# VH-VL binders against Protein cereblon (ohgt): the designs that were tried, part 27

Target 1, 230 residues: Protein cereblon (ohgt), of Drosophila ananassae (Fruit fly) (b3m1f2r157to386)
Amino acid sequence: LSRVPGVDYLEHILFPGEVLPFMIDGSLFDDEMPGLDGLIFGVGFPLMQPPEDNPHKLYGVTCQVYEKGESGRQLVFYKSRALQRIVINCDDIQGPPQYIARNPTSKCFSKVKILPEYFLPEPLKCVDMGSMSRFRDIPSMRDKYRRYQLSSTPWPADACQEYAYEEIVERARKKLEIHKIDTMPRCPIQLSFWLVRNLHLTEKMMRLTFLTDSVNTRLQLIGSTLKEES
Short names: E, the ipSAE of ESMFold2; O, the ipSAE of ESMFold2 at other seeds; V2, 0.75 times the mean of E and O plus 0.25 times the DockQ between their complexes.

## First folded at step 12 (VH-VL; framework fv_roconkibart)

Design q3 (from p3 with heavy chain D109Y; at its last look DockQ between E and O 0.91; V2 from the best seeds 0.00; counts 0 for: pae E 3.1 > 2)
Fold by ESMFold2 at other seeds, look of step 12:
Structure q3 (fold): chain C 230 residues (1-230), chain A 121 residues (1-121), chain B 112 residues (1-112)
Amino acid sequence: as target 1 above (230 residues)
Amino acid sequence: QVQLVQSGAEVKKPGASVKVSCKASGYTFRNWGMNWMRQAPGQGLEWMGWINTYTGEPTYADKFQGRVTFTLDTSISTAYMELSRLRSDDTAVYYCARGSSSGDSTWFYYWGQGTLVTVSS
Amino acid sequence: DVVMTQSPLSLPVTLGQPASISCRSSQSLLHSTGYNYLHWYLQKPGQSPQLLIYLGSNRFWGVPDRFSGSGSGTDFTLKISRVEAEDVGVYYCMQALQTPYTFGQGTKLEIK
């Protein structure tokens, strides 16, 4: 489990790729630590789930500071970017967690678990095994033939629907202004988070898309919202 | 199951003190501050202050400064409110409520059931 | 201290009709983050208050979608699109931008 030297609360969900500006009391830095540049910290979302669900778990993201901005007399301005979805066991939190948007005055630490991002590529198209069948009767080639045949079996239509993210891209183009489309990432993982950032989903849908480890499922949830609008 | 259970009703004479307990369960006690409100019979709600459950540092509304003390017993996940030099206008239902964070207490979803304190001569 | 003023203080309503409650603050409740630190509570008879709306417009879990909050800065409104019998009680707005946190005087909603 990774340890994060800062954990703060945020009133809304923040997705990987989003920018989080904040201000912090400059006196909180160690004397040997000149600032927060490059620091990775955690932000948790206590309002993401119903309060009776998982009362000891806190979902959130890691954020990395990438820019020190103009500072006031006492408060130092920073920009950070969300990187990875995490989950925190609330019993691991050390220090008094505070909302980052209200300028924390105390340090707060925790161990975190980084959540995975699973993406299954589009299924292989069916191939004509006839041209390969002449190898099945050769003893040294029978294992290779069986391996290829199993790998080329078509996926069921319902399973292939989970991988149809190109349809989701098409629907998003119809809904988004053209200037936004120019910034669409090609990576499916980045795309799934970009779509949430740029499509103003309901709070329920934002929670569902955040909590899903499957990029394929996340894209399908987003796609269902676009179909409702069409 | 998050729950806040308060001590029972009390009857006091003017000049006495009262100490109301609020026992928390079902969550990590130190991560969420504890707020105290009161409501006089037939009247609205009044915020009295809060206590940081991690540090034990209280914040009191100026109206109650010098008469109210918030304390904790973290070993049993319990917060206490003590109000001294009671007057008849301190007759009210007193509520504890869990804040929205340990260091910032903006909205209150979980409330205790309330404790009626009656001050009569 | 921030003074919170509710209107009306008494709101008789026929079942199924809409209701609207106004809350005004003596100071802006808009934080630099874009959130308004204004919350709405319902206290049903004989019960502790329950949170309905947080940060001006966000419905809390379990709150029916017939409740909505709107407004910004100093003027806020709670609306009920169709009043049901279970909605009877006293509604409070509360500011939580700065201590001491302060409540409005309450609006008693009753069925006529």
Scores: ipSAE 0.486, ipTM 0.756, lowest interface PAE 2.9, mean pLDDT 81
Fold by ESMFold2, look of step 12:
Structure q3 (fold): chain C 230 residues (1-230), chain A 121 residues (1-121), chain B 112 residues (1-112)
Amino acid sequence: as target 1 above (230 residues)
Amino acid sequence: QVQLVQSGAEVKKPGASVKVSCKASGYTFRNWGMNWMRQAPGQGLEWMGWINTYTGEPTYADKFQGRVTFTLDTSISTAYMELSRLRSDDTAVYYCARGSSSGDSTWFYYWGQGTLVTVSS
Amino acid sequence: DVVMTQSPLSLPVTLGQPASISCRSSQSLLHSTGYNYLHWYLQKPGQSPQLLIYLGSNRFWGVPDRFSGSGSGTDFTLKISRVEAEDVGVYYCMQALQTPYTFGQGTKLEIK
């Protein structure tokens, strides 16, 4: 569990990689952004789920400040970028959480749990058994052939379809402008969040894609949206 | 489940005070501000102000400034509204409602059941 | 104070027909962040108000999709695509951009 300063509310969902500009009372962040290091804070989404479902949990993201604007009268402009999905036990919140869009005037702290990002590589679809088959009839090699045969059984087609993120990449290429495709990450974790940022998803789909820890499931959800729209 | 349960109906004479309670349950009380509204019989809703449940700092609508006091007992997750120097036009149903944040919170999903306060001679 | 004006104040509607309620504010409710701090409530007979729409156009949880909110700045509209018997009550808009928060006068929806 990590402790973050400046836990604030946001009226909409923010995915890792998205930019969050905001303004706050300068006294809340007047300490500094030292060197290339930026302040890391939490942003929670109280409207992510029906309030009755999880009244003591707050889903959100960590954000890191990377740019500080000049102060005007009392408010200081910042830019931040979302990094990791989190969940907060609301009982751990110290201070009065406020909506960041309403320019928070008080410090707020909490312990947070960083949510995991699980990705399983695509399973083997087939292996050429022919090169190993010649060993079956040689007694000293028979046990090695059996171990190879057991380990090389093809995955079911249904499971391979669930893990085929390359198909999703190709559909996204057809739907998006060419110059956006140049920014498409190769890492499946980053890709899943990049796709949410660059595709038009329904609010329901954004909530579903945020709440899963499985990158494979997230990509499949995004992929089903692309099929329906094409 | 989130609930806001208010104290029962009251009958008061002009010039008296009334104190309405609002007991919260099912959530972290200090993380969500408490708002107060009223509704005169057959009329619309009127916002009276709110209290920050973490700091205890109240904000009053100008119309009620000097007559209304918001307080808390955080040990029992209860907010209070006291209205003094009652007039006959203070006859209304008084509601508490949980705000959308602990600070400057703007929409109200959870409401108390309402408390009828009748001011008559 | 921000004055909120609703129209109409009385709205008799035939079951299954659409309904539309207007709400106008005396100043813009659009915050620099792009949010409109305008919310819609329904108060059914004998009940506390219930939230329908927040931030101009977002349906709250459990609100049927026949309800929709639209508008920006000073002019807002609540629409019901097909009025049902349970929709009877008084509808209020409320601004929450700045204190004091203020409600419209209410629109009483009745079935003809």
Scores: ipSAE 0.456, ipTM 0.740, lowest interface PAE 3.1, mean pLDDT 81
ESMFold2 (binder alone), look of step 12: mean pLDDT 93; pTM 0.942

Design q4 (from p3 with light chain F60Y; at its last look DockQ between E and O 0.26; V2 from the best seeds 0.00; counts 0 for: pae O 5.6 > 2)
Fold by ESMFold2 at other seeds, look of step 12:
Structure q4 (fold): chain C 230 residues (1-230), chain A 121 residues (1-121), chain B 112 residues (1-112)
Amino acid sequence: as target 1 above (230 residues)
Amino acid sequence: QVQLVQSGAEVKKPGASVKVSCKASGYTFRNWGMNWMRQAPGQGLEWMGWINTYTGEPTYADKFQGRVTFTLDTSISTAYMELSRLRSDDTAVYYCARGSSSGDSTWFDYWGQGTLVTVSS
Amino acid sequence: DVVMTQSPLSLPVTLGQPASISCRSSQSLLHSTGYNYLHWYLQKPGQSPQLLIYLGSNRYWGVPDRFSGSGSGTDFTLKISRVEAEDVGVYYCMQALQTPYTFGQGTKLEIK
């Protein structure tokens, strides 16, 4: 778990890699709050409530300020970038949380759990079950055989081809404008988030994509969307 | 588990005051706003106001401004509503309700059991 | 104050059939942040109110998926796809865009 200063709220899901600009009243800076350069803060999505969780959980991202500008005489313009998916226990928030969405100068802090990113570079290969196949019909060994069967059964050829990393990239290339393709990252983790930002997914699909820790599954969900459109 | 337990029923005469308590348990009291509603017999719900449990700053509906006071005792996780200069039309069930999760405490997910206040001569 | 108007005020429904409740506000409830500050509650007989739907269309945790909310701005609808016996009670919409927060008159749902 890590502690993140500042919790804010957005109407829509913000994915890692996206830019979040904001402005604050520069007259609020003093010895206690000298500026926001390099600040890492949390952004929550109150509308992203998975059915199996409770109302005390809040999903979101960390953001880091990377650019400061001058937007007006007293207003200071900042740019931040979303970094990591997080979950917050609302009971861990310290400070006055009741109006932080409309009062960003309120100092609130919380423990956060950074959500993991898992990636397997290749699809599972076909495995000969020769040594385990003889246990299929033995009742005492049936549980072990089923576990081995699930781990070693080859995917249908068409399904494996459809969800291979290269195939998903190619389908995305056909759907995207040429200027967006030039910024397509090579890293599968970054690519999965980049695709969400640059494809117009349904709200349901964006929620599913955000909540998935497996990059392979996330890319598969995105790939299914591309296939459905033709 | 989250629970709000209110004080018992009260019978008062016109012109008196009543103070209803709402004891919270199962969550961090100062992280969630507290709202007060009432419901006259056979009638709908009426919002009376809310109190920011971190700052102690109350907000009152215009109708009750000057007659209602919200206070807190954070050491026992308890909110109080006091209504003064009672009239017969203040007869109602009074509810406390916890505001929503952090960020914008406007929907009420947990409610107290209600406190009947009867004002009669 | 924002006036909230519900219709119908009384709703007899056959068990297993759909039900629909309308809520209209005198002002738009769509905030510049994109949220509609409209919530739905159910008060079962002899009980405190229970939250069903928040911010127009979001089902609160533990609420059955036969309940749905829709609408934006000034016109909102609560739907029950298949009414169950436990759905009996009075349904309230509430605006929370500005103080004082205000409730609709209530819609009494009964099984007939």
Scores: ipSAE 0.151, ipTM 0.634, lowest interface PAE 5.6, mean pLDDT 77
Fold by ESMFold2, look of step 12:
Structure q4 (fold): chain C 230 residues (1-230), chain A 121 residues (1-121), chain B 112 residues (1-112)
Amino acid sequence: as target 1 above (230 residues)
Amino acid sequence: QVQLVQSGAEVKKPGASVKVSCKASGYTFRNWGMNWMRQAPGQGLEWMGWINTYTGEPTYADKFQGRVTFTLDTSISTAYMELSRLRSDDTAVYYCARGSSSGDSTWFDYWGQGTLVTVSS
Amino acid sequence: DVVMTQSPLSLPVTLGQPASISCRSSQSLLHSTGYNYLHWYLQKPGQSPQLLIYLGSNRYWGVPDRFSGSGSGTDFTLKISRVEAEDVGVYYCMQALQTPYTFGQGTKLEIK
C-alpha cells in the first residue's frame, strides 16, 4: 500500500527496533539532496524464506535514518532504525535492487504493504466486584458497571497460564544480563521484537517470529524457545 | 519453482559464432542478475561476466572483451551469450547462473544445466 | 585479477570423518561493511555447481549443518564435520569482491 523512496536487499533478517548502519557515496548529494537525514526507505530479505515458498514476495522492514556518522574519503556513514515490517510484490520493484551493504548508490523504488501488529489483551482475570455492586442501579453508572462486571469474569487457569505474557517476560529476565533487563520495553509489540534481538533465536525461529502478525503468537513462539533452550 | 533452462549442445568450426540461450522461470527475471561461466573439459570454472537484467548493461571479464556479447529478451525471461571468432580452446560447457541481485550480482544460487560447445579443430 | 588458491586439490576422505578445504586470496576479500565476498560451490559428478556458502560463512538454503565456512580477509576454510557419500564432487571457492570474479582451482573430494 505505501510507497517508499528506496528499497534495497539485506542478507539477513532485521527486526523493528534494530539499527542498520550503511555507507553511501557522498558525491550523489547536491543542493537538491544534501543528505539522507530522516529518510524512510525499505530493505528486503530475499534469503529469509526457502526460494520455493514465496518466489514473488519479498519480506522486509521500513527503516528511517536518524544519525549521520563520520564522512571519510567519499563515503558517508548513516545509521537507520527499522520501524515496520513490510511485504513487497517483486513485480512492483522499479529499478535494479542492490544490497545496501555493498552498492547503496542506486535508487530502487517499490510500493510496499505495511504489515499489521495485532495484540489481544490477556484473558480475563478474577477480580472482586463487592463494593462496586451498589453502582449498578444508578443510570449514569450502569454502563460502567457492566464493563467492570465483564472484566471480572473468571478465565480458565490453563488458558491464562498459556497466554500470560508476564511469564514469558520473567523467563527472559532469568536468561538475560542485568544491563539488558534495564532496556526491556513495556509495550508488548516492542517487547516481542526486543526479545528476538536479545535471545539468540535460531534462523527458523527468527523467520517464524518475523512472519506472524499476532504479537501474542510471536511471544508464545519466543516463550517456547526459552523452555527448549534451557 | 525457480529454473534456468539452457539451449542444447552445439558443434562449431573455428572462426564461427555460437549463441547460447538461458530461459528463466519461477521468479521476477529483472530483479536478479545473470552470470555466465564456462568449464573446459576436465578443468575448473571460469567467470565470463554478467548482465544487469533490469538495465541490460553487461560486464565482461577482460579475457572475453570484444568476443562475447550478453543480451536479454525480457518478454520471455531469456538471457543470451554469444561468443564470436571461436577457437579450439573455447570448447567447454557454458553455464548461466542467477546472481544475488540485478544491481550487484555476486553469489550464484541457481544454475542452468550447461551447454556443451565443441569447436572442431 | 584476484588469484584464488585452494588446498588440497585432491582430498580422499573416509566416510564419517571430517574434511577441511582451504582457500587463499591474493587480496583481502573483506569489504568495508564487514562482509567477506567469498563463496563456496559444490559440483557433483555430472551436475551443475550448487551454492553451499555465501559471504564466507552463511549456509545457503537446503545445505546441511555439517557444512560450515570460516575465515576472513585472505584465508578461508570450508569444513565438513562428517563426510557422507553425497558430498563427493569438486569444491570451488570464488571471490566476488571485484570483477573479474575468480574461482579457485577446485578440490576433488573422494571417498576412500
Scores: ipSAE 0.578, ipTM 0.805, lowest interface PAE 2.0, mean pLDDT 82
ESMFold2 (binder alone), look of step 12: mean pLDDT 94; pTM 0.958

Design q5 (from p3 with heavy chain S100M; at its last look DockQ between E and O 0.03; V2 from the best seeds 0.00; counts 0 for: pae E 10.5 > 2, placed apart)
Fold by ESMFold2, look of step 12:
Structure q5 (fold): chain C 230 residues (1-230), chain A 121 residues (1-121), chain B 112 residues (1-112)
Amino acid sequence: as target 1 above (230 residues)
Amino acid sequence: QVQLVQSGAEVKKPGASVKVSCKASGYTFRNWGMNWMRQAPGQGLEWMGWINTYTGEPTYADKFQGRVTFTLDTSISTAYMELSRLRSDDTAVYYCARGMSSGDSTWFDYWGQGTLVTVSS
Amino acid sequence: DVVMTQSPLSLPVTLGQPASISCRSSQSLLHSTGYNYLHWYLQKPGQSPQLLIYLGSNRFWGVPDRFSGSGSGTDFTLKISRVEAEDVGVYYCMQALQTPYTFGQGTKLEIK
């Protein structure tokens, strides 16, 4: 877990790679801090419904400041970029969080858990029954072996083909303008977030794509919307 | 990077309606409110209202209440402004402009190129 | 409605010289948070308006440092320390404290 020095609210979902400009009280960032870039803060999404198995969690992203604008009276303009998805236990929040777009304070901090990004480039494999095969030949264990076999069989290959990485890229190229395609990342993790940003999905789809740790599932969800709309 | 592209110029007769589109690109559309302004030829700017792009809830300036409608098509990142019962004094360039956030719209950082609507007999 | 009054309406300036534009509101723009909800825009000839200054005194991204805003409450000033050819256009102040948001009449800056 990491402790983030600033935690603010954002009324909409922000995905890794998105730019978040904001203004903030200059006293909340140390003016003597080394370098212009590198400050990391957290942004929580209080309006996003958490998953049912984690109903008391606040989801969000880390953001890193990469540009500092002209210092105005009281407020300083910044540009930041979302980096990583996070989850926050609300009990870990110290200080009153504020909406960053309305009047951010950044005098709030919390421990955060950085959410993983899993990508499996190969199709799902059937689990090898080799070590369990000796139970197959024992009569008293045949029912247990059959239940294990059913639970470990691979999903149909045709379902996996419909959501293959390259197929999703081709469908996106058909829907997006040429100048956007020039900025399409090759990394599947970055691509999944880029697609959400450039396709402007429904609130439901944005929530679903944000909540999954599986890049494969995220791309699958995005791919299903491309099939239906275009 | 951020870009707002509006529909082309239109010529209308009094009593007709016009619908101007504003297509956004280079940012997450639902995160930033959309404002509408107009500018009669040789005149100053006039705020018509804004729409919360996250909730879809519009706010209209009183002068336009009942004649203007703001709508969204979030699937193509596009905002629309429809002005009905046109008069000759509605001849103006109509602008869309992005607000500070989806739920707060106090200053306008990026503007569309403008759409000239001419109302004449 | 809050009435915004700009002065002067026409401002001829010699290149390299300073310029100053006044904006007055019919009521205070100072919000209870301590911020003045007054913004400045420039509309260059044939272009859409562009944001220069927000909340009275803060330069927006990419705006040259020769532009500065000052004032509070009802009286606000935009200053250009050295006018360049690219600064030609119409300058508008706008209040965003309460709806309807309202603009000043505009100040046309032109080179002598």
Scores: ipSAE 0.007, ipTM 0.498, lowest interface PAE 10.5, mean pLDDT 76
Fold by ESMFold2 at other seeds, look of step 12:
Structure q5 (fold): chain C 230 residues (1-230), chain A 121 residues (1-121), chain B 112 residues (1-112)
Amino acid sequence: as target 1 above (230 residues)
Amino acid sequence: QVQLVQSGAEVKKPGASVKVSCKASGYTFRNWGMNWMRQAPGQGLEWMGWINTYTGEPTYADKFQGRVTFTLDTSISTAYMELSRLRSDDTAVYYCARGMSSGDSTWFDYWGQGTLVTVSS
Amino acid sequence: DVVMTQSPLSLPVTLGQPASISCRSSQSLLHSTGYNYLHWYLQKPGQSPQLLIYLGSNRFWGVPDRFSGSGSGTDFTLKISRVEAEDVGVYYCMQALQTPYTFGQGTKLEIK
């Protein structure tokens, strides 16, 4: 569990890698913390899941301040970048959470649990024997069907990963403006989040892809959406 | 499961006060604001104000300023609305409703069942 | 105060047909963040209001896909693609950009 020095609400889902600009009351600074540069804080998405579905959980991301932007006399402008997906027990929140877009005026703290990101180079799949099962009922084909079952191996993880990954990238390139393609990450973890925010998926799909800890599954979900729409 | 349960119907005379309770359950009470609305018979909805459930700071619609008081008992997750110097045109169903958070971006996702307050001689 | 004006105030509709409700604000509800602070509620007969649409266009949990919200600034529309019997009631728009939060007059939807 990690403790973060700020927890605020955000009206929409923010994925790792996204920029979150905000303004904050400059009077919250002191000598020990004369600015927010490098600070890691949390933002929660109160509408991530139905309120009746575990109303004490708040999903969100950590963000790190990387730039002090344009500033007024009272309000200080900052830019931050989302880093990690988190979940918060609402009972751990100390202070009144506020929407970050409405310029928070008070400090709020909580313990957070950082959610994992799993990426498997060799996808673990069950071989789909459906199209071959029609041959098992034909006597002359039963030996070949049995040999196919015994010799059937999932494609090597490198080949399956490369094929699915490249297919998703190719379909995404057809949907995106060229200036966005230049910003496309090479890391599969970062790419999965980048694709969600740049492809403008449905709210249901954005929630599903946010809640999935498997990067392979997240990419497959995104890819299935591209096939249906293309 | 999020639930807001209000106190029962009241009959009052003009000039009296009424205090309606709203007991919350199924969520962290101090993290979400409490709003009060009313609806006169056959009429639309009217926002009366809200209270920050963490700080206890109320905000009142100008129309009700000086006549309404919002209070909390956080130990039992309960909000209260007291309306004083009642008039016959205060006859209405009064609702509590949870805002999605404290602050300005409030929509009301859960509502109490309503409390009918009748003001008559 | 921000004045919210709904039209029509009464909306009889044939079962299975589309319905459309307009809501106009005396001031823009578009925040600098790009959100419109306009929400839609349904009050079914004898019930408390329930949230349908938040921030102009987002369906609340459990709200069927046949409900959609659109519009920006001062003009907003709630659409029901195919009206069902359970959709009867009074529909309210509400602005939540500025206190006091204000509701429209309501639109009573009835099946013909």
Scores: ipSAE 0.415, ipTM 0.712, lowest interface PAE 2.9, mean pLDDT 80
ESMFold2 (binder alone), look of step 12: mean pLDDT 93; pTM 0.952

